# VH-VL binders against p78833: the designs that were tried, part 5

Target 1, 198 residues: p78833
Amino acid sequence: MSFPASTHVYIAKIIGKKGEGDKILDLLSKVNEHVLKSEPFTKTYYFARDAKNPDYIFGLELYDSKEVLENSHKTSNPFLAFANYLTSTHAPLAEPLQLLNFKVVDGHLDKDNLGPDAKDYVLYTEYTGDSATLKQQLTVNPKADTSLIIHSLDDPSLYAVVTRYSKSGIEPGPAEISGATSVSQQVIYSGVGFLNRP
Short names: E, the ipSAE of ESMFold2; O, the ipSAE of OpenDDE; V2, 0.75 times the mean of E and O plus 0.25 times the DockQ between their complexes.

## First folded at step 1 (VH-VL)

Design p9 (framework fv_patritumab)
Fold by ESMFold2-Fast, scan of step 1:
Structure p9 (fold): chain C 198 residues (1-198), chain A 120 residues (1-120), chain B 113 residues (1-113)
Amino acid sequence: as target 1 above (198 residues)
Amino acid sequence: QVQLQQWGAGLLKPSETLSLTCAVYGGSFSDYYWSWIRQPPGKGLEWIGEISDSGSTNYNPSLKSRVTISVETSKNQFSLKLSSVTAADTAVYYCARGLTYEPYYGMDVWGRGTLVTVSS
Amino acid sequence: DIEMTQSPDSLAVSLGERATINCRSSQSVLYSSNNKNYLAWYQQNPGQPPKLLIYWASTRESGVPDRFSGSGSGTDFTLTISSLQAEDVAVYYCQQYYDTPLTFGQGTKVEIK
């Protein structure tokens, strides 16, 4: 495995009201500057727009441990400003904030310190089913620049896969797993952050 | 301050199921992985598996077909079941607070151990 | 699986003298992104559970005497007891926590000469 077993993955689904996506990303840009400079135990801090909804911000975050997330990241001044905005009386969110905790089962990140780009093809797929079957049948895609298989810390029946391709014209769909329900999301617009810390 | 208390049946016959329970006192049950480790008499340590407070498990592949670890979060307890035991399963079994979300890794709190003897 | 091998299997040291135990992993347990080695050392006295001594290859657990030190990186690690005391007679284990299954070395028994 390319990651320590302690690695904590945090998936954020931030669905803003019309026009809020820009403001959300502006605040996340400030958080990202602090993370990159002052939070060395954050491996990935990647936020980008949903392909169909520009106000839907998808986040992929990798921390060396859950404590890095809880005690270092969530206590930073830029993060608190961001969180306070989302919960403010202005009510910028169209739907309740969804934050999901995972661990890495297997995979790899891009070799380079790549942030979100308009030309990115990123696919996030959730699988619900028998845990043993999903663990056995979900495999790392060696052709992807990033390929992560992650398992929910909150729901043992939930796995997810994150893949990124930088090759023009290659847009594979999600893997089909017999006996499992899947839901996929394409994240292909530019955003803020980094996929693999330099 | 954090203490682990463990209990369960210590004498088994071949083919029976081993059942052990570990209870956590004096500290948070959440945000940790809870492990089972065994040690045959005069031998080294073998990790059996771990479970999170949400029920997510990792098992040692050598034992995977026979092992089940479960949690009762309302009681701050987790349990080990090992089916189809043989004499090779004779060991002291330990529960431990394992790989954590803390920057301090390793198994820092252990139960006293339970000797399990499998004999016909 | 990451295999852990210790040397020697047993070691006899006089009181007040240095004891050195080696541990080798079959693959690197160094995570380049945080520059941390996912390696721990434990002490086990007869009839007791193992006690954590060292984590991150070189960080001493709270309450552990300063005569215990860990060193090394990647695949080759050392536990040193600078001045052996009577209470240090025990079996010592290295353990990797880089990947599951978590694995231990076979143990090194430290005895008084």
Scores: ipSAE 0.049, ipTM 0.663, lowest interface PAE 7.5, mean pLDDT 87

Design r1 (framework fv_vorsetuzumab; at its last look DockQ between E and O 0.47; V2 from the best seeds 0.00; counts 0 for: pae E 12.4 > 2)
Fold by ESMFold2-Fast, scan of step 1:
Structure r1 (fold): chain C 198 residues (1-198), chain A 120 residues (1-120), chain B 111 residues (1-111)
Amino acid sequence: as target 1 above (198 residues)
Amino acid sequence: QVQLVQSGAEVKKPGASVKVSCKASGYTFTSYAMNWVRQAPGQGLKWMGWINTNTGNPTYADAFKGRVTMTRDTSISTAYMELSRLRSDDTAVYYCAREGYYDSSGFDYWGQGTTVTVSS
Amino acid sequence: DIVMTQSPDSLAVSLGERATINCRASQSVLYSSKNYMHWYQQKPGQPPKLLIYWASTRESGVPDRFSGSGSGTDFTLTISSLQAEDVAVYYCQQYYSTPFTFGQGTKVEIK
């Protein structure tokens, strides 16, 4: 698969207080309905729970451009309702909202959209180290259903890798890169969003 | 403390179905996958499949596809394995075993096993 | 399917002596510098217990006399000084691809 050079990737880390994960996902489900129906330039809109913390919502979002994110997605009514809830006096977040900006280096997404029970997990790994080394050593796995390499727009030393494997195929852990530090998160599909737009 | 407690022994006729349960305690049930492994008398271990306990999505070994169904109930932290159209060679001890989602380091906790005997 | 073959099928070793069990995979289980294979111990009447993961990492609480080695297709489990409590069947398992497969087992007995 090919990505426009303008493709903008957002990684969202939404860490709710105990019991808030369900409400946050309910609001994101409403956003997703709008995205699927009315935002055709959003390639990926995928939200999942952290495997160890059900109130930690992980988001992977791919937009054809930053302009799609700023002028179409962020101005939608369901997005504003979601954003207003997170910043409300109710204070549902345990930690400040984290939004990380990336560009696509290489890779591919699942051929099929994620249905409520179609896919079960994604591995997200961040690598910090020498940019040239990471760019050369991080490689797309053609055996994965999804294998995406992304590079931070804000921190040149930060790369990340998103992989998804069916249990019927290979399921390796994160690649080990000499001279780089890595942190991995396993996330379980929450029933909200899609990995590859129809 | 982590525990996996399985249902009791079953005796079935050929053609019947059996449903084995595995009740988890001492950890967050939905943070770990559950695998099912069987062992026929005097034989080795054979993997049957696994279920994602959060999503409910199962993956089955080809040898059991069409006869096995794996489910879970998150409200009681229990996983289930149902095997249908039983044959005499399905006589075995059936184990549940948990698996971490991050960089699987093996099946670290196992249930005590459920003996299923299939005979006419 | 990846076939895991153990040798020997049965091993009798005197107390305090070294026991060595081999496991061969029909194809490499090495990916990104990790060997996707584990060792389990099963004592009579008990479920299997994880002993060594990723070929050479000892599970918490497992005695130092147990060690794993090897890479790719050929793996070894060593018990440096056999104790009475080590009488068991030992299984290797590949975790490289589904279906996950086990070796046929090696029974370790006191000589």
Scores: ipSAE 0.000, ipTM 0.470, lowest interface PAE 14.8, mean pLDDT 86
Fold by OpenDDE, look of step 12:
Structure r1 (fold): chain C 198 residues (1-198), chain A 120 residues (1-120), chain B 111 residues (1-111)
Amino acid sequence: as target 1 above (198 residues)
Amino acid sequence: QVQLVQSGAEVKKPGASVKVSCKASGYTFTSYAMNWVRQAPGQGLKWMGWINTNTGNPTYADAFKGRVTMTRDTSISTAYMELSRLRSDDTAVYYCAREGYYDSSGFDYWGQGTTVTVSS
Amino acid sequence: DIVMTQSPDSLAVSLGERATINCRASQSVLYSSKNYMHWYQQKPGQPPKLLIYWASTRESGVPDRFSGSGSGTDFTLTISSLQAEDVAVYYCQQYYSTPFTFGQGTKVEIK
């Protein structure tokens, strides 16, 4: 396995109101600084913008365990500041915050340690269908710098795949799985966070 | 009817290898992951790993990495587990077990088991 | 690794009486409303048989006298009225993370 068994994958979907994206990312940047300095248990803390909506912030987070996420990361002052802003009277969100829990099925992140780049193509695809079928048919792309297959801990019928090509000019497309539905989102690195620890 | 039929008992010397087969029938073989579990005499169950029967990609428990190889032949709906560098403590009954309909829904069908005896 | 600990190691119960087996996980196996742990029954000379999955759902064909309960780290398998055919070793298993570990087993016998 490429990941420890206890690795917890956290997907954040933050849809801000118009113009809120920058503020959200600023706060996340402060959290990231804290993560780099004080959270060695955070393997990935990567934030991107939706390719079509700059106020739609996508987060990919990997932790050594769910425990450190709940008891350490979410208890930090910068995180609390961020969380408080999202729930403030300002009401910066256009839609309710979505926080999804996953575990790693297979794959790799930033295999060549190139780091994130705004010029890269990153595709996040969610698959919903027969769990056994999805587990059997989803495959890692060895040519991709990042090819991560994750299974939802919230919904057994939900899988997701993260694909990234680093400056290759290749635009990833979702694999079609018979009997399953898929929803894809193309995201662009926001400048906040990392795929692997620098 | 779902059935998993395993190969017969094996007697091996230390340092040798053993390859156990598990033939599946009654369902679409490539639609379900196959797990391998062993049980030493008078002891509990130990998970060894699983294989994606569609892609052939295996995942092994750390305890067996480097010694275990899981493969499959889709043409005959058969999964294989090979264990090398056998030791006396590898003496056990080895089971293939199908993953349930939903991931994390248990091992719903088991082979009859294959007894592997390692002795000098 | 998640350690699964069963109690007791052995249990003798009279026919028709209640049998209770406990299983404790070293960490929570609960996400959302689903517990990623299962119960197996293994009779002498046979492979294990899936009995309960997701802590409380009976596998098809399993008699109603078998029930699973619990959440998080503590789980219980209950046989409401022990029958002769229930003599077996019972195992709990977590499927929360690899390696998928089993409890040490509980031997249920007739008193």
Scores: ipSAE 0.027, ipTM 0.623, lowest interface PAE 4.3, mean pLDDT 92
Fold by ESMFold2, look of step 12:
Structure r1 (fold): chain C 198 residues (1-198), chain A 120 residues (1-120), chain B 111 residues (1-111)
Amino acid sequence: as target 1 above (198 residues)
Amino acid sequence: QVQLVQSGAEVKKPGASVKVSCKASGYTFTSYAMNWVRQAPGQGLKWMGWINTNTGNPTYADAFKGRVTMTRDTSISTAYMELSRLRSDDTAVYYCAREGYYDSSGFDYWGQGTTVTVSS
Amino acid sequence: DIVMTQSPDSLAVSLGERATINCRASQSVLYSSKNYMHWYQQKPGQPPKLLIYWASTRESGVPDRFSGSGSGTDFTLTISSLQAEDVAVYYCQQYYSTPFTFGQGTKVEIK
């Protein structure tokens, strides 16, 4: 359950125009096939749809280091095909691509190795507040199948938590942290990607 | 004003245990991790571990695992470090040190140190 | 464990002259554009005091004559004009991975 300090976390927010979600996920499915075959350094590659808008794609990605993300993952042919689609003259995005950089504070990705499922209840919550307070008061939930606490590499005041209950019927809610604000996004596993390598 | 005040000097026999306290004031105790560092006579600094003061969950350096226990009491804003099965090379000054204001920014406040002498 | 090696072990510098202390990590402590390496000052009879964090950022209240530089594995602490109050032992520390190791220290004295 330990994460090396070099572990690099990407949160991807891919805001597709109406009708673009399926094509975006199809291309990501091809990237995922390459990741499984050729990228042992990619530890998590998980994609979901926003619960309210199926064309908004959420990504959770963990790499052994920023170096392998930049020099190996982002240079692969399936990734380049995906990236070229996003920047094509077709212009499939409604908003600029958001790629958020984090490091792991604590947690686990798939405690009992259950795998992601479209029936999972998954909550992604961003917390903004005093960094020391958030670091100390955000805690791993041992009952959750995913409980991952991450800290932004670009904004010291920003922490995020990914919480998932698989097949248990439990729906997570955000933690109340005194003096912090939070924004939550419910997401639904898309069928593309993994939490722990199979 | 941030202050860390440690318990007084201790003289112990080999095989005994010592428990050092570190009382925090001037900040929200549960918002900052507490680290423990020791300094043997004429030697450098050696990190022993840290405790999440909100949850009580410690992380220990491998060199001290099995002999060190770190705890805290949030009602009195106090962290504790206990070292068991003392031996002569445990003679050192033991410091508590607060995690820095920004994440991973070092140890910004230190206690005055507690001298532990292990003699036969 | 990441080994932090300082040089020199001791140096004597005349008042007003430049003091330079080197620290080398056995592996890179650079992560996402930040160097997880800190400098501490320990004056005689006192606990250590944080001087510089993330290799080059001065802690509040630290005079401008102190500066840190370097990246990856090789780091330098510079005191541009040594003053009498700067007599101390200086330690580098990596904060990249546990255990968070310190260098052996560099004693700075007045020549």
Scores: ipSAE 0.007, ipTM 0.524, lowest interface PAE 12.4, mean pLDDT 89
ESMFold2 (binder alone), look of step 12: mean pLDDT 94; pTM 0.951

Design r10 (framework fv_vorsetuzumab)
Fold by ESMFold2-Fast, scan of step 1:
Structure r10 (fold): chain C 198 residues (1-198), chain A 121 residues (1-121), chain B 111 residues (1-111)
Amino acid sequence: as target 1 above (198 residues)
Amino acid sequence: QVQLVQSGAEVKKPGASVKVSCKASGYTFTDYYMNWVRQAPGQGLKWMGWINPNSGGTTYADAFKGRVTMTRDTSISTAYMELSRLRSDDTAVYYCARTLYKSRGYPLDYWGQGTTVTVSS
Amino acid sequence: DIVMTQSPDSLAVSLGERATINCRASQSVSYSGDNYMHWYQQKPGQPPKLLIYWASTRESGVPDRFSGSGSGTDFTLTISSLQAEDVAVYYCQQSYETPYTFGQGTKVEIK
C-alpha cells in the first residue's frame, strides 16, 4: 500500500481517571462523525481502549499532511469541544496528554473495516535504539491485516509498529530487535473511528 | 427480504469431503460476515468459524482447523464451507448465519435453513 | 474459549406461568456498559431464531413476554407468561470474542 510522502501519523495516549474512558470516547465519536463527513484527507481515525485499562484511550490517526491535522482537524468544532473537556477544571486525565508525531516508513492498512471479533487486537510497539538498525530490522508483516512501521518526527531513535490481525491463531508477539528496547501495548477497538477510510 | 438459502442434504463416507453452499439475497453480501455453525443430532450449537466476504479472510474454531475451509464467490453472493476427512461424528445439520462486522459483538441475526450431512459407511 | 453454561437443562412450566432460564459465562462478556450476550429460540426441524441481543434488547417481532437481563457473567431470559408456541430449546451465546460459543441449551416444555 502507498502513502503520500507528506503523510502525518499522530499517536494519542489519553489516560483518563476512573470512569472517564466512556466520556472521552463519546466526545471522540462526535469528532469522528465530522471527520467522516468533512475531512476527506484523513485516512485513519482509530480509537481503542488499552487491554489492561479501559480508561486509557489509544488513538491512531493518519492525515495526508500535517496541514490537514493543524488547519482542518484541530480547528473543527467537535475537536475543540473534545480538547476543551480534556483541559477543563474537571481534570479528567490521570496523566498528561501524550501526542506523538510520526511519519510512515512502510506498511499497509486493513482492506476491511474492523470486525466484531473482540479478540482482534491492535498491537502497538515502540522501539528505541539505533535508527539505522531499526530501519533495517523492522519489517512489514504480510499476514497482518494492518502492518505499519512509523518513525518519530521528534526523536530519531524512536520507531513504532502497529499490527492488527483478524484471523485466530495468528497473534505473534512484538519482534525483538537486538540492541533496542521495546514497549508494547495491546488495544481493543472502541467502536469509534476507522483504520482505513470506508 | 434477507434470505440465506443452503444446498441440499449430503450423504458421505468416512474420509470424504463435503462442500456446503449458502446463497445470500436481500442485502449487500460483502457488508456482513458469514458464520458457519453445526448441530449434531440431539446436541447443541457449535460455532465453526466465519468468513469476511469482502476480503476472503477467515477465522476457524480450533476443533475444525486443518479440516475446514471457508470461501465465497461475490459474483453470485454465495458462501461455501468445505469439511474434509469426514468422520462419523461430523454427522450434523450445518447452518450459515450472518453477522455485522462494523460493530463489536453483533448477534447472528439471519440463519439459513440448514444442510443435513450424514457420514456413514 | 469462553464457556457458556445454562441452567436448568430442562424445565416444565404451566401455560400462563413464568419461565426463567439462566446463563453463566466463564469470564465477563461485558465491556464499557455493553453486554455481548444473545438468546436464540429453536423449534424442532428449524434453525435458531434470534430473540434477545445484547442481553436485554428484544429482536423485532418478538413478543414482549420475552425479556433478558444481567451483566458480566450472569444472564437471565424470562418468559413472563408461557404460551404453547414457546415450547422450544433456548440457547445463550456470547459474541465478546471468537470462537463464538453457545450454552448447552434449555428445553422448555408445558407441564
Scores: ipSAE 0.000, ipTM 0.445, lowest interface PAE 17.5, mean pLDDT 86

Design r11 (framework fv_vorsetuzumab)
Fold by ESMFold2-Fast, scan of step 1:
Structure r11 (fold): chain C 198 residues (1-198), chain A 119 residues (1-119), chain B 111 residues (1-111)
Amino acid sequence: as target 1 above (198 residues)
Amino acid sequence: QVQLVQSGAEVKKPGASVKVSCKASGYTFTSYAMNWVRQAPGQGLKWMGWINTNTGNPTYADAFKGRVTMTRDTSISTAYMELSRLRSDDTAVYYCARDFGTSEYFDYWGQGTTVTVSS
Amino acid sequence: DIVMTQSPDSLAVSLGERATINCRASQSVLYSSKNYMHWYQQKPGQPPKLLIYWASTRESGVPDRFSGSGSGTDFTLTISSLQAEDVAVYYCQQYYSTPFTFGQGTKVEIK
């Protein structure tokens, strides 16, 4: 599948305090409603729980351009309500919010969006190492429903891979790349939003 | 031992629906996907789709999408394939086949269910 | 969709002689050093039975006269010394991407 060269990928890591996951997802559900109705240049808007920590919300967002993210998405009323909650005196976050900027290297997204009862896994893996080696050795998995390779806009040594399978069983862990460090996160709960705009 | 036992032969009229079952035994049902494969008389094998038996999520071949529904019941280790709006050319033997985890081949097959669609 | 093409459609071989069946994929089915291509045997009135997986690995209980070879797009199933019980239709299958597809089948008969 081809993506516009201007495509901006935003990875969000939202680590809430115990019990905050439900409220965070509820607010994101309201943002998603606005995105579907009013933000046609947002191609992916997906948030789901970490497999080990239900209060850790992982986000994958694809915008046709950085300007869509900055001028359309971040200025919406539901987004501002969400952002204000995260920075409120209630202090719902266990760790500082992480927001990472990437560009698409290669890949494809799910043709169908996750249903509310979906319990399969999205695997997110970060690779840190020699950029040329990572660029050569990270390849799209044609058997996956989603297989997306992204490269950090802020750190040339950082690549990441998003993989989703609808098949029974957990796929083997991420590819091992000699000379690179990898960190993986499994996201197993049904989420808010969409992987491919309907 | 691993066994996949399918429901008996069915005769249906055009426009009806048929629901075929496949009962698994001898292994952990939710650890393996269940595939459905059709074989029309004198013809080859055609994959219809699979169901993730743990999550219940199905994936359908485009040729059957909109007419096929795959479900499972984990309490009785049984997978189901329902085909609607039957046509005469849906006359075939329908097989369930287990997908062997990370190996990704069909290692065990049901005995087949003959579905005849005639007026 | 990946198209799997077998040759020949039918093959008549004398008992004890070698039978060779070819399967060609319309694109490579090699991923991460494994060929996602399998062979199945189907006897009349029976379901298909797994014979060879990953192009060349024999399923447990399959006689050693059966062997698979090839990589990428071109694959071969060989029966080194055909026996009466080997009369069947043989199917290759790709498991590289959905929809999974089978070859049209090769009917092996005794000459």
Scores: ipSAE 0.000, ipTM 0.493, lowest interface PAE 14.0, mean pLDDT 86

